# Designs tried in a protein design chat: miniprotein binders against Enhancer of translation termination 1 (ETT1). Part 39

Target 1, 377 residues: Enhancer of translation termination 1 (ETT1), of Yarrowia lipolytica (q6c872)
Amino acid sequence: MAKRPLGLNKANKSKKKKLDSAEKAEKAVAKEISPENDESAEPAPALTLDADEEDDMGQLESLYKNWTSSERDSPRILHGVVHECDSLLQKAKGEGLPARFHEIYAASLLDLAEFADKKKPVKKKKVKSDDVAPETSDMFVDAALERVETGLEQYPEDAGLLFVKSRALKQDIDEKMSAVSKEERKETAKKMISQLNKILEVFKLAQKHASTVTPAQLDVVEELIELSGALESVVKQSDISETTLVACEKFYNEILASEKDENTVKKAHRGVGTCKMIVADSLLDLLDDDDEDNDDTVELAKKNLKAAIEHFQKSETDEDGEFMVTLAETMIQYGNLFETESDDQKKWYGEAVKRLRQAQRLGVGKYDEMILELEDD
Key: E = the ipSAE of ESMFold2; O = the ipSAE of OpenDDE; V2 = 0.75 times the mean of E and O plus 0.25 times the DockQ between their complexes.

## First folded at step 17 (miniprotein)

Design d6 (at its last look DockQ between E and O 0.77; V2 from the best seeds 0.77)
Fold by ESMFold2, look of step 17:
Structure d6 (fold): chain B 377 residues (1-377), chain A 120 residues (1-120)
Amino acid sequence: as target 1 above (377 residues)
Amino acid sequence: SKERIRELMKKLMKLLERIEQLAEKIEELAKEGDPETVRELHMAIHELEWALILLAFALLRLKRHGSPEAIEELEQLIERLEDLIQKLEELLEKGDPETIRELEQEILELMREILELREK
């Protein structure tokens, strides 16, 4: 029913994230590519402050900590981590390694995929175990999955391995969609949609064994929601994956009921709000312009948008200007559903303007023209 | 029959009002109630709301391509939703967590049936 702009941005957010990852990708080999590889064997004192010199796993953990604590702009530290993993694997002859070893190895291979070249459509070079070094992003993801499965054969209930598995399975969908020809995209997307809740179940199993979840670990759930929308867009048969949204929102609500960490709770609120917003958008897309009576459908959409705003407000911070824009866009969408120039529309446009001004003060975007349009109504 | 679908959407909106009233009562209970019971009541509310949303999607899609048989099946599922809402209303002040979890399983079964019917 709305003839005004709604501020919809589902597929663009997913494409924006993948573009940033692709721009950082670069070729990677498990062996020395540049003179920089000398750094992994004899780290600076800061690299050894947390580890015992005679503990091989302690040394590996210290190297990995350097990566996870860094800006993650270059694969340099990751090459060192993988080389140490290769060395430990050869020394142990592949036996007797702990779950944490497999977790670090798989996570590092998965992180390397974001620096690797993308496989061209209709061509695929699979990584066949440790026999050959990965060269393309899909080969790194395949290697990470193989490493995770090797670890899970020995430690089937390990939460760390299960968290990495969920990340790797999600990335595997991205790699398959990037590699498929234009003619096969729709069929492949349909297959991938059916896998999304299975990935969430792996994540939930990991959380069950860990009994907690961090804000960073929740990234996978947000990515599943975004991926579901992108895949449905390719299929063009539905606006949303109802099965994915139901499962993800239910999980976020379980987090809200049990978690005490403020940042995890805020991220779960953002997750629920996103689900509510997607439901509202889909309801509005199902309106029949020829139908005389759409009032109940519009009212249900309004209730979902109001719920989204309430959850977003609980997750709002004074320093996250990008989220202020997201909230403002949702408020504009909600305001669009009221009568033109009604008190309710003016109220919600005003709330959006407040957030847009705050975001500008934080250096996020330029909204002067939009603000004038909202205040001109 | 577009008129029947509109009638069913109005019924869903009335059921939503009952779910919202339950949610308000649960928020009052949360201040002094048993934490496990309140947690399960919240989960049941979320599940009822989703079942309602799934039914709304199913009805709206039938306006485009619906069969009379699918509409009749959806009517039965809406009656099932109403029964589950009534069960939760009865459990609000006296339900224990195990009984509420049993109701949650009934709601999840309803959602599964709605999604299977959506496949047409």
Scores: ipSAE 0.802, ipTM 0.935, lowest interface PAE 0.7, mean pLDDT 80
Fold by OpenDDE base, look of step 17:
Structure d6 (fold): chain B 377 residues (1-377), chain A 120 residues (1-120)
Amino acid sequence: as target 1 above (377 residues)
Amino acid sequence: SKERIRELMKKLMKLLERIEQLAEKIEELAKEGDPETVRELHMAIHELEWALILLAFALLRLKRHGSPEAIEELEQLIERLEDLIQKLEELLEKGDPETIRELEQEILELMREILELREK
């Protein structure tokens, strides 16, 4: 007669209290999201809900699809999605909701955070006790994290929830770094660097439980590289976040070795190219202008820039004018490492000029002065 | 000390040429080889390249602020990289995926030790 240990009953009481707190945070967020009936707002586009989806989840999927397929310029559709999530949550009494419900709700809260006012660093001004603190972007991110964790408690291997968790954790770093005081910024940035690897672990776990990784899911990894550089600039301890770059490049190389979707492969090539570019930049930043022994470092930077260009060329598209500029800048930087007026320099400047002229034709920018400089050298 | 750092950087550049030659041979093997073995060989190459880059950054930082003891530690880490490259060269003809994954763990351990040297 093996005595089953009594430990399980205490966990259930703490879970119920956490659910009640999440439901209160969501109700606080939901109450301020109720638009006052300003009669002058054009009628909500009549949700042509195909009348036959009696399934409450089918209606939510349709609403969320309308958001994801929109220009995403107004939070109006998102407020509709969140309101439907709240209605379903009340109807279900918080029980028996599918993983996809928690995913849509958490993702919609993250998208709402982009339209919300950023939390200002708490200046010691006496906020009077009675001013309801306006909804800030951090509150939506916190609510999204609570929602996705609630989903993962029921569905711990759900890829959709794990991807949303990785996005929410990245956005939580941005919110923490925006809200922190100048005095605590360096110490907060150090703590946030340690979270980057955890986000990538959550992303890898999501990938393991997914059949395929979408190009939009890979944007989280790109944003982790950017955020890594931003956090390092605050910490000023290393020239590159070597640990994050190593982990991200490894992840992209794993995709290139396994994935067959053309758009996913292009994104992975872009990601590897970006890592190689950051390595080259960081090597060049370590040059000492007073040191004659820079040749091996310059050659190592050249090798990384060449590899970056080769990966970028594999990801190049005729419609992505912004990426053509990034590729042109990388080609200019590679050209700058050759002898002045050399055939190699002229070749790489000529390839950059082609891309700048193409980007300019796509309306991305004006590069006439830069083109003239690169043609006159 | 500057001369020793210059010699170590030249050693790293020669090791990079060996890694590049391995990468070319793996691309040739990819045409006829076992897809799992080829995948693990590609992963091992990328990890060796990163270990080399981390050593190059460590050398460049030591050129500015390095102790003789830190240069000696880094010289030992470069010798370990050379040994790992040699092991991968031997595995290219006869390596199974499990033996290559064991080598990848040794490379990842080297990378951790290089990163720990930076914190000193």
Scores: ipSAE 0.740, ipTM 0.920, lowest interface PAE 0.6, mean pLDDT 81
ESMFold2 (binder alone), look of step 17: mean pLDDT 85; pTM 0.874

Design d7 (at its last look DockQ between E and O 0.71; V2 from the best seeds 0.75)
Fold by ESMFold2, look of step 17:
Structure d7 (fold): chain B 377 residues (1-377), chain A 120 residues (1-120)
Amino acid sequence: as target 1 above (377 residues)
Amino acid sequence: SKERIRELMKKLMKLLERIEQLAEKIEELAKEGDPETVRELHMAIHELEWALILLAFALLRLKRHGSPEAIEELEQLIERLEDLIQKLEELLEKGDPETIRELEQEIWELMEEILELREK
């Protein structure tokens, strides 16, 4: 009867790490799957020679494909896309451009925001330069929203424009929260929380008009979950937004019930698993150390962690080492809730060790010391 | 008050067992059932689970300083959850998608009432 307790307080210390790790794993999987599939599914412009010379949209799509298939380390390709969009606007002279034009233009402006400063331009110069300070990220987001609304005036039900609108509205919240003073931060956060359901409603409308939803498009839902938690921590109501979490998990379950694309279904499984993990973590945070009925609360948390693991396993790939770590951490948290040295605890620690070893072989982290502790228990 | 909250948490866990039994039955029906009906049954299960989770959060937050009025309101909401679970049990074999969607709307209304109580 060896007594090697692994107490519950170890799991509490890692709650913020798990949310951050889960977010990174889902983004990594989406990018890996989307670029590989998109590059294969979209013909190169060179294969459609006549269309490239006579079809300005074909040329624009080719430029945008260069960006989406790239490492996205520099805004140079995006500047080319925007320049071509400006040229097409002048050429059209109000002849009406297709919805895809507005979508690419707005999406490119949104992507440029990531390369811009978060503050207004600095008016004083520390270096002798005739150059004007670069535009700020909030200005790019505002420009993207204006472009999307222009497109939606002509194409009110276009799925592509609605997907970009949901991205832009989410990013607009980030920009507004970054720009406010400390005194205004709490009141601004309260306003932004009320807008989160509107963003999800726009995304759902986009899904209704689309034939499918891609894994990359689901990134907005994941970002809403993260954003809601950040906003709630500012307001100091709680660590989670129950309203947003309920709505987002419901949407993931709607995807699971209706979508057939395997990669989209896998990402929705990761979304549900993340929601279940957040519920379990929140329940464990509400434990009262001097209360007798912790057994029921712990049991409910165990059921949610088990459900999270089951969903994560349906979305597991052999190539995503960061997600293997996320799943292993969830398995360890679940194992921690079993009786010390029980068969169930040993089983789940063993499952976690298998994933930590594989992640380490893929170059994701160093886990030898943690593995030894899990196997010594 | 604290002992009453413990009793209500225990009742929630028993209701969870009923929801889990429903989920198992729905998985068996899914093998041969109408796809739209099975989809709506799955949605109803997810919504019942969420209503239960929201009630659990509300109970746990009231344990430290809950009012008798708030506890009484939660008791009524838990009874309403039990009634909705029973309605789904009755619809399992005979329900059509429209009737199940009406039940889903009732469950969503329950969830909104729980969330309003949490705000107060």
Scores: ipSAE 0.792, ipTM 0.936, lowest interface PAE 0.7, mean pLDDT 79
Fold by OpenDDE base, look of step 17:
Structure d7 (fold): chain B 377 residues (1-377), chain A 120 residues (1-120)
Amino acid sequence: as target 1 above (377 residues)
Amino acid sequence: SKERIRELMKKLMKLLERIEQLAEKIEELAKEGDPETVRELHMAIHELEWALILLAFALLRLKRHGSPEAIEELEQLIERLEDLIQKLEELLEKGDPETIRELEQEIWELMEEILELREK
């Protein structure tokens, strides 16, 4: 018997039948009886309920911290977190739970969606009525959205809930795009593009109510840039990515102007660098090979790639081999815009080769052929 | 039409040089200036750079399929960008954060108009 995940409890709209119990106004005569009895019955201390609730939340925080501090390779710990959330929800009868409870529960449901089977596009196979539809990733994302909205009804300005909402809305787009038929894909993508700006507005609202933005919260903005490019490729309308890129780069620049945390600043530099790289690529894709008047466009692409490299160098770490590859690729692309065998081209190829060799030493990829091509020039 | 687009692209590159010179002056002001004013000046520079990039993309697309009317509309948007750069040059010495935020809003409205031109 597959235990249904308890978090998918459909809100049974209990029709409050208005029981019109018109029962009678019985006239009970308020007799005046006077007497003085001073019995100071000390009300039993209500202290025991608050202490048990604080300990229960402390256990949930500890379980969630064990998940977030793990390699996150198995949903086992995460099922423990969700089970504790379900237990707390039952004890509290769904009322009086803190914002942090709804945040942990919604975040844990989003993390469970990554381990779940993706919803396949409904081929018209007659799903026999009796087959319990397998739990799909979309069901966890829907449950996370419902949970975060329930939290926001009570705590509308809670930054943690607003950040989880932004993540859940992004993941809902991924689920919708994965589940859509080939015929409806373009129309669904157009609808999802209009939601990207809404996710950014939820994220900005979260930031406004937060004291600090974490590097993990900035991953949602990085994923929005990637998602915008993916949706644009489906719609084949180049104007869509630009609106999202402008809004994302503005957001990263606001962080760079205000934030002092080194890791958050590094993430924001990476984000600006990525936006500048995408601008350069898009300018180069608009070149016409038959047009001799490309010099100004190439110079504009050069300026954006140079800015991208400068931002990436500010975010570079000795342990991130994957990012070293991205930086090397950007340096190669910048080098390709210089004259063949020029001192500038050789310099940028030489800086790329250093990073590729470092990535290889970290066990990220094999670039021996590409290193040889860049050294033989 | 190709010659007019080439002249407009050269105009954008000159406007970019003016934005870069403003960015250098703001970095000098950052040493002694009000931190709030300096933050808003940096935001305004980044918004001007984006408005310029959006105009460059619009020009490159018009080079492939643009009407003469769309080129004229884009020429007017480039003139508005030049006026906004000039306003920021004037605010560099005496601008308060509120007046700079008003200019940022005018730059944002210009970017919206550039994006709407592409849907036509």
Scores: ipSAE 0.748, ipTM 0.922, lowest interface PAE 0.6, mean pLDDT 81
ESMFold2 (binder alone), look of step 17: mean pLDDT 85; pTM 0.870

Design d8 (at its last look DockQ between E and O 0.78; V2 from the best seeds 0.74)
Fold by OpenDDE base, look of step 17:
Structure d8 (fold): chain B 377 residues (1-377), chain A 120 residues (1-120)
Amino acid sequence: as target 1 above (377 residues)
Amino acid sequence: SKERIRELMKKLMKLLERIEQLAEKIEELAKEGDPETVRELHMAIYELEWSLILLAFAILRLKRHGSPEAIEELEQLIERLEDLIQKLEELLEKGDPETIRELEQEIWELMREILELREK
């Protein structure tokens, strides 16, 4: 029985060119850390490295914890994390590094992409050959994908690496959609739809190998819902958002059935509520103003908005003023489906006004005009 | 054709009432039932609800541009949803997790067929 030689040889040549781009991004990031030119930056507070200087990984974890616990307003700490990753990679000669090293490095590259300039669609201007193309956000996302894949080659069942891979694949879609020309945008969006399903598969694999899912890991699923709607608007094919919504709502319901962490449960309730809200909006958008037979569709939209409100109320926190606004908007929308001046409409407007006033007290927006409009009815 | 579409939506709303009544019974079973069976029953309900929503969207799109053939295909898909709801009603008292997972697979097949109808 002849073992067909699977063509492993072609993968190695493409890897070498990609490695040269990642190694260039890594080296260019390392060059910007040259302390000479930023006269005005206060000396980095001497991170009191706790005394375990001997554990190179303990130092990296401490640096990364300092980043994750910061306001994340400046890439300075993040450049320090990446520089330490490069130092460790060089010391280890690229071998024998733990899964957590590749996770921190890939996550830090994804966070650096948020501070980098977005790649502009290549207008046909002859970029002169000698202009070093500025580092763009897509280069950091590509480097993060390569790093997490290198980790997964060694640790294929590592949940942390799989979660970072799901985040990196989501950001890669955003980068591709930002960099694409207007002419290719629709065709690129169609290709990106198939990547949404892969992100969910990677996320489910991560969940299977994790003991628990963190609230920050669930933000990737929230962002997939938003991205699905954005891609649908470009493709103009309604089937896409519905498939992603079904898969996301199923995932949140699986969490609600299994998870006991209060913050994870609250995030999952928010996620289900968002899916129900999008369903209600989509039903209402399909109403025909000239059709007298809309009652069943309005009732179906009402049922979904009611379910959304019930899930959102289970996820309410006294400190999240932005979410209080989202809940108030959903309550207003539900109230709008009742008869004008009905007791049900007044009830839901009154509940919305309570949340808007709470959001204002938290310093989130100004809703005085909207509150007056909802109280004058 | 408009009357036939209105009858489909009314049938779908009656099926939703049956799904809601099943969800209430599962919440009662959750107090004393096997936790694995209850989880699979909840998953089956969510999949039935989504199948119903997908059918509602298909009906609403067909109001604008529906062929007689597409309306007939929707009637068949709604009948299959009714049969799946009936199977879940029967499993509520005596279903094991494996039999419920087999039903979930049939629901997922229905959802795929509803999604494929929109591509036509």
Scores: ipSAE 0.709, ipTM 0.908, lowest interface PAE 0.7, mean pLDDT 80
Fold by ESMFold2, look of step 17:
Parts: structure tokens; C-alpha cells; sequence
Structure d8 (fold): chain B 377 residues (1-377), chain A 120 residues (1-120)
């Protein structure tokens, strides 16, 4: 039998991740309702509008960089980016804009979806130009898909557009699953399962045409793992999550073998570590409490947790407190599998305490009571 | 029946030791080996490890709901895994990338068969 777990577990991490997403969307909805969103979509006339593609794109790139370098807690910058994109569309009058324009536009629409209300707004908005103004999260995702497909019509091999497409397709599944009734959930999930492989294949195509993959772009792969588990819970097919784990871990290892960017390599290590952790959790969940000999299964779980820790340690930074908590939780899970009061258990609880204290100093959570329990053992 | 299943897990753990020894040897070969060959060896190891993990899941699920016929199918799949490990051990020093890719295909077919057993 496994020892009683100490410290933070998977359930606490899962709730914290969902709370962060919900809090971000709630803040975006409140700011979206403000009167500034209802104005005619055209700002005061710009002092200089440039038909030159490079000057226009320079302005757009700078505005988008303001968003990507910000705290991303308000949609105000994103509304500015989309407004500039709308202006450039009107100037182009059906002429091709560069692939990067479509990429920024679609990515910004996807980021806006995180701020949008999933409930239909009661306030009517006026339609302007060729665009239908998105009002709900699913409408922003649909608009992003339309934009990326428009770009791919002219630039079918563009890596940036393909990366955004993979992200948009994944978010489209989330929107469809959240929008259906309980009665429709299982059938909808079955339809979405066929899309999981397509999303990973689109991502691989993007990588083929890119010199590197960024850490942010790799978020899609982690999200596929999470999504496969959610769909498996709905459909009750036990092979869905395992198949996705095999494909995603293999892909992370391919990245580790080929990528040179240190931050991307660290993110891939986090990906492999996550897969190893899920394997260990699944093995321990399958323990037969009535079986008096679980030693081999526990040993296999311990090997996977140790491997997860080793990969996570290769991805450590001094500035990511949320990840310090993830690593600490994994170390606690590993320590729980050792004999009570053993040197190994104390070692791994001590390593976890170090990370929890560092996370607290970075403002991530409060773990004083948990640290006390770990140090008393 | 429970005892037979415990022997299967025990055999898997012994096979894991062999896979770990292969991984250590591949790390040594990576210092001076052909990059394409080393990459394919790494992929084969990852696929063998996953085959073992999938078999462990299948064994543990049969512990809860198992039948004697499913146990015999698992035994055959574990012997298949052992054969594939042996093939990789033989390719370690002198395998070329194409031969290693053929082995990877065999490992992928084993994984598919393991997943299909779970659906029964």
C-alpha cells in the first residue's frame, strides 16, 4: 500500500490552474463591458498612416510586442492591436497583406477570447466594414480560425500561421465542449477526439517550416495532454489519454534532440516530466488495495517520478514560482513512496521545502503550514 | 491467477533493467557515434519504455477485471517486447538508421496491439 500523501497534491494544482484561467476571463469580461468598447471602432484619425507594408507592420509589431511583454491582465492593448489590424485591412482593400499580419491578427483574437464572456452579451454592437464583431469567447476563436485560413490561402507553408492554427484548433475544442448540454457532451467529445491528432500534425508541420519552436508555442502540446484526459473522462475510453501521452512525449523528445534554444529545451523537459508524472499517478491509481504485493508497481511509479524530477530540474529557473510549486509537489509524491522517516524521504521533503519557500518569496502561495508538516517528518 | 499476474509484473521490471542498461550504453555511444544512428537509438528506447508502460497498465487493469485468456495474451506480448529488446541490443554497436527504423516500426505495432487488447 502507498503511504499517505503529504503536502500539495494533483487536485490542488488542478484547481489552482482552473482558478487562474477563470479569474483572467472574469477580469476581461468586466473590462470588455466598458463604454469604450462600444465606440465606432475607429480611433481619432492617425497623424500618419503609411501604405508601405514595412512601416505599417513595424507599427503593428511594436503594438503587439507591448501586449506580449505586458502582464496581459487587461484586453486594452489587444483591442488596440485588433483596431490597427482592421485599419490595415481597409487600406489593403483586398490586396494581400504579409503572413505576419494574419498571424498577429489571429493570435490577438485568440488572446481576446480569454477575456470574453462565454454568455452572450445583452448589449448590441454595430457591424462595421467586412468584419463581424466577436462578442463571446467562441466567436473570437471562430474569427481567429477564419483569419488564419485567409492567411494560409496565400501562405500555405508559413510556420507562424500554422502555429497559430494549431492553437486555434485546440481552443475551438475547448469552446465546443463548454458550449454543449450534458446530454450532448459525449457525442461532442467523440467528434473532438478525431481533431486531437490533426492538431499535433498541424503543429509538426509548423515546426518543419520553422527554424525554432518557442516555449509559448509548446503550450499547445501540454494542452493536448490535458484535453485528452478530459475527453477520456467524458467518453470513457481508456486508450485516449495513453495514446496522446505516447505521441506527445515522443514529440517532446524529438524537440530535445533537435532544438537549440535553451528556453524551448527547458519547456520540452517540463513536457517529458509531466508525462512521466502522469504515468506514475496512473500506476498508483491502479493499485489493488486488496492485493498484498504492490512492490513492483510502486517501484515502477518511483522510477517514473524520479525521471520526472530529473527532467523538471533541467527546466528550473529562479523566477518561475509556479513551477517551483509543481516540482515541490512531485518531490513530495516521490518522498511519500519511501519508508517513513527514511533518509531518502527526508531528503526529498527537504528539497520540496526549499522550492516552496522560494515560491513564497516570489509571491506564489503560502505554504507555512505545509512546510511545518514536512519538516516535522 | 493473481500469482501469474505478479510474475508478469516481475518480468516487466527485469525487462526495464535491460532497457535502462541500453539507455546508458546509448549515452556513451552519443559521444562519438553517428548522429542519425544515435537519434534513432534514442527513439527506439523511448518506444520500448512506452511499450513496457502500456503493458504495465494492461496487467494492472486485468488484475481488477482479468480473465485467464487475457493473461495468456499478455504473456505473448511481453515475450514480443523481450524479443524487440534483444534486437535493439544486437543493433546497438553496428545498427544502421534504416534497420533501427524497421525495429521502431515493429515496436509501434506492438504498442498498437497492446492498446487493442485493452479494448476487449
Amino acid sequence: as target 1 above (377 residues)
Amino acid sequence: SKERIRELMKKLMKLLERIEQLAEKIEELAKEGDPETVRELHMAIYELEWSLILLAFAILRLKRHGSPEAIEELEQLIERLEDLIQKLEELLEKGDPETIRELEQEIWELMREILELREK
Scores: ipSAE 0.741, ipTM 0.920, lowest interface PAE 0.8, mean pLDDT 79
ESMFold2 (binder alone), look of step 17: mean pLDDT 84; pTM 0.858

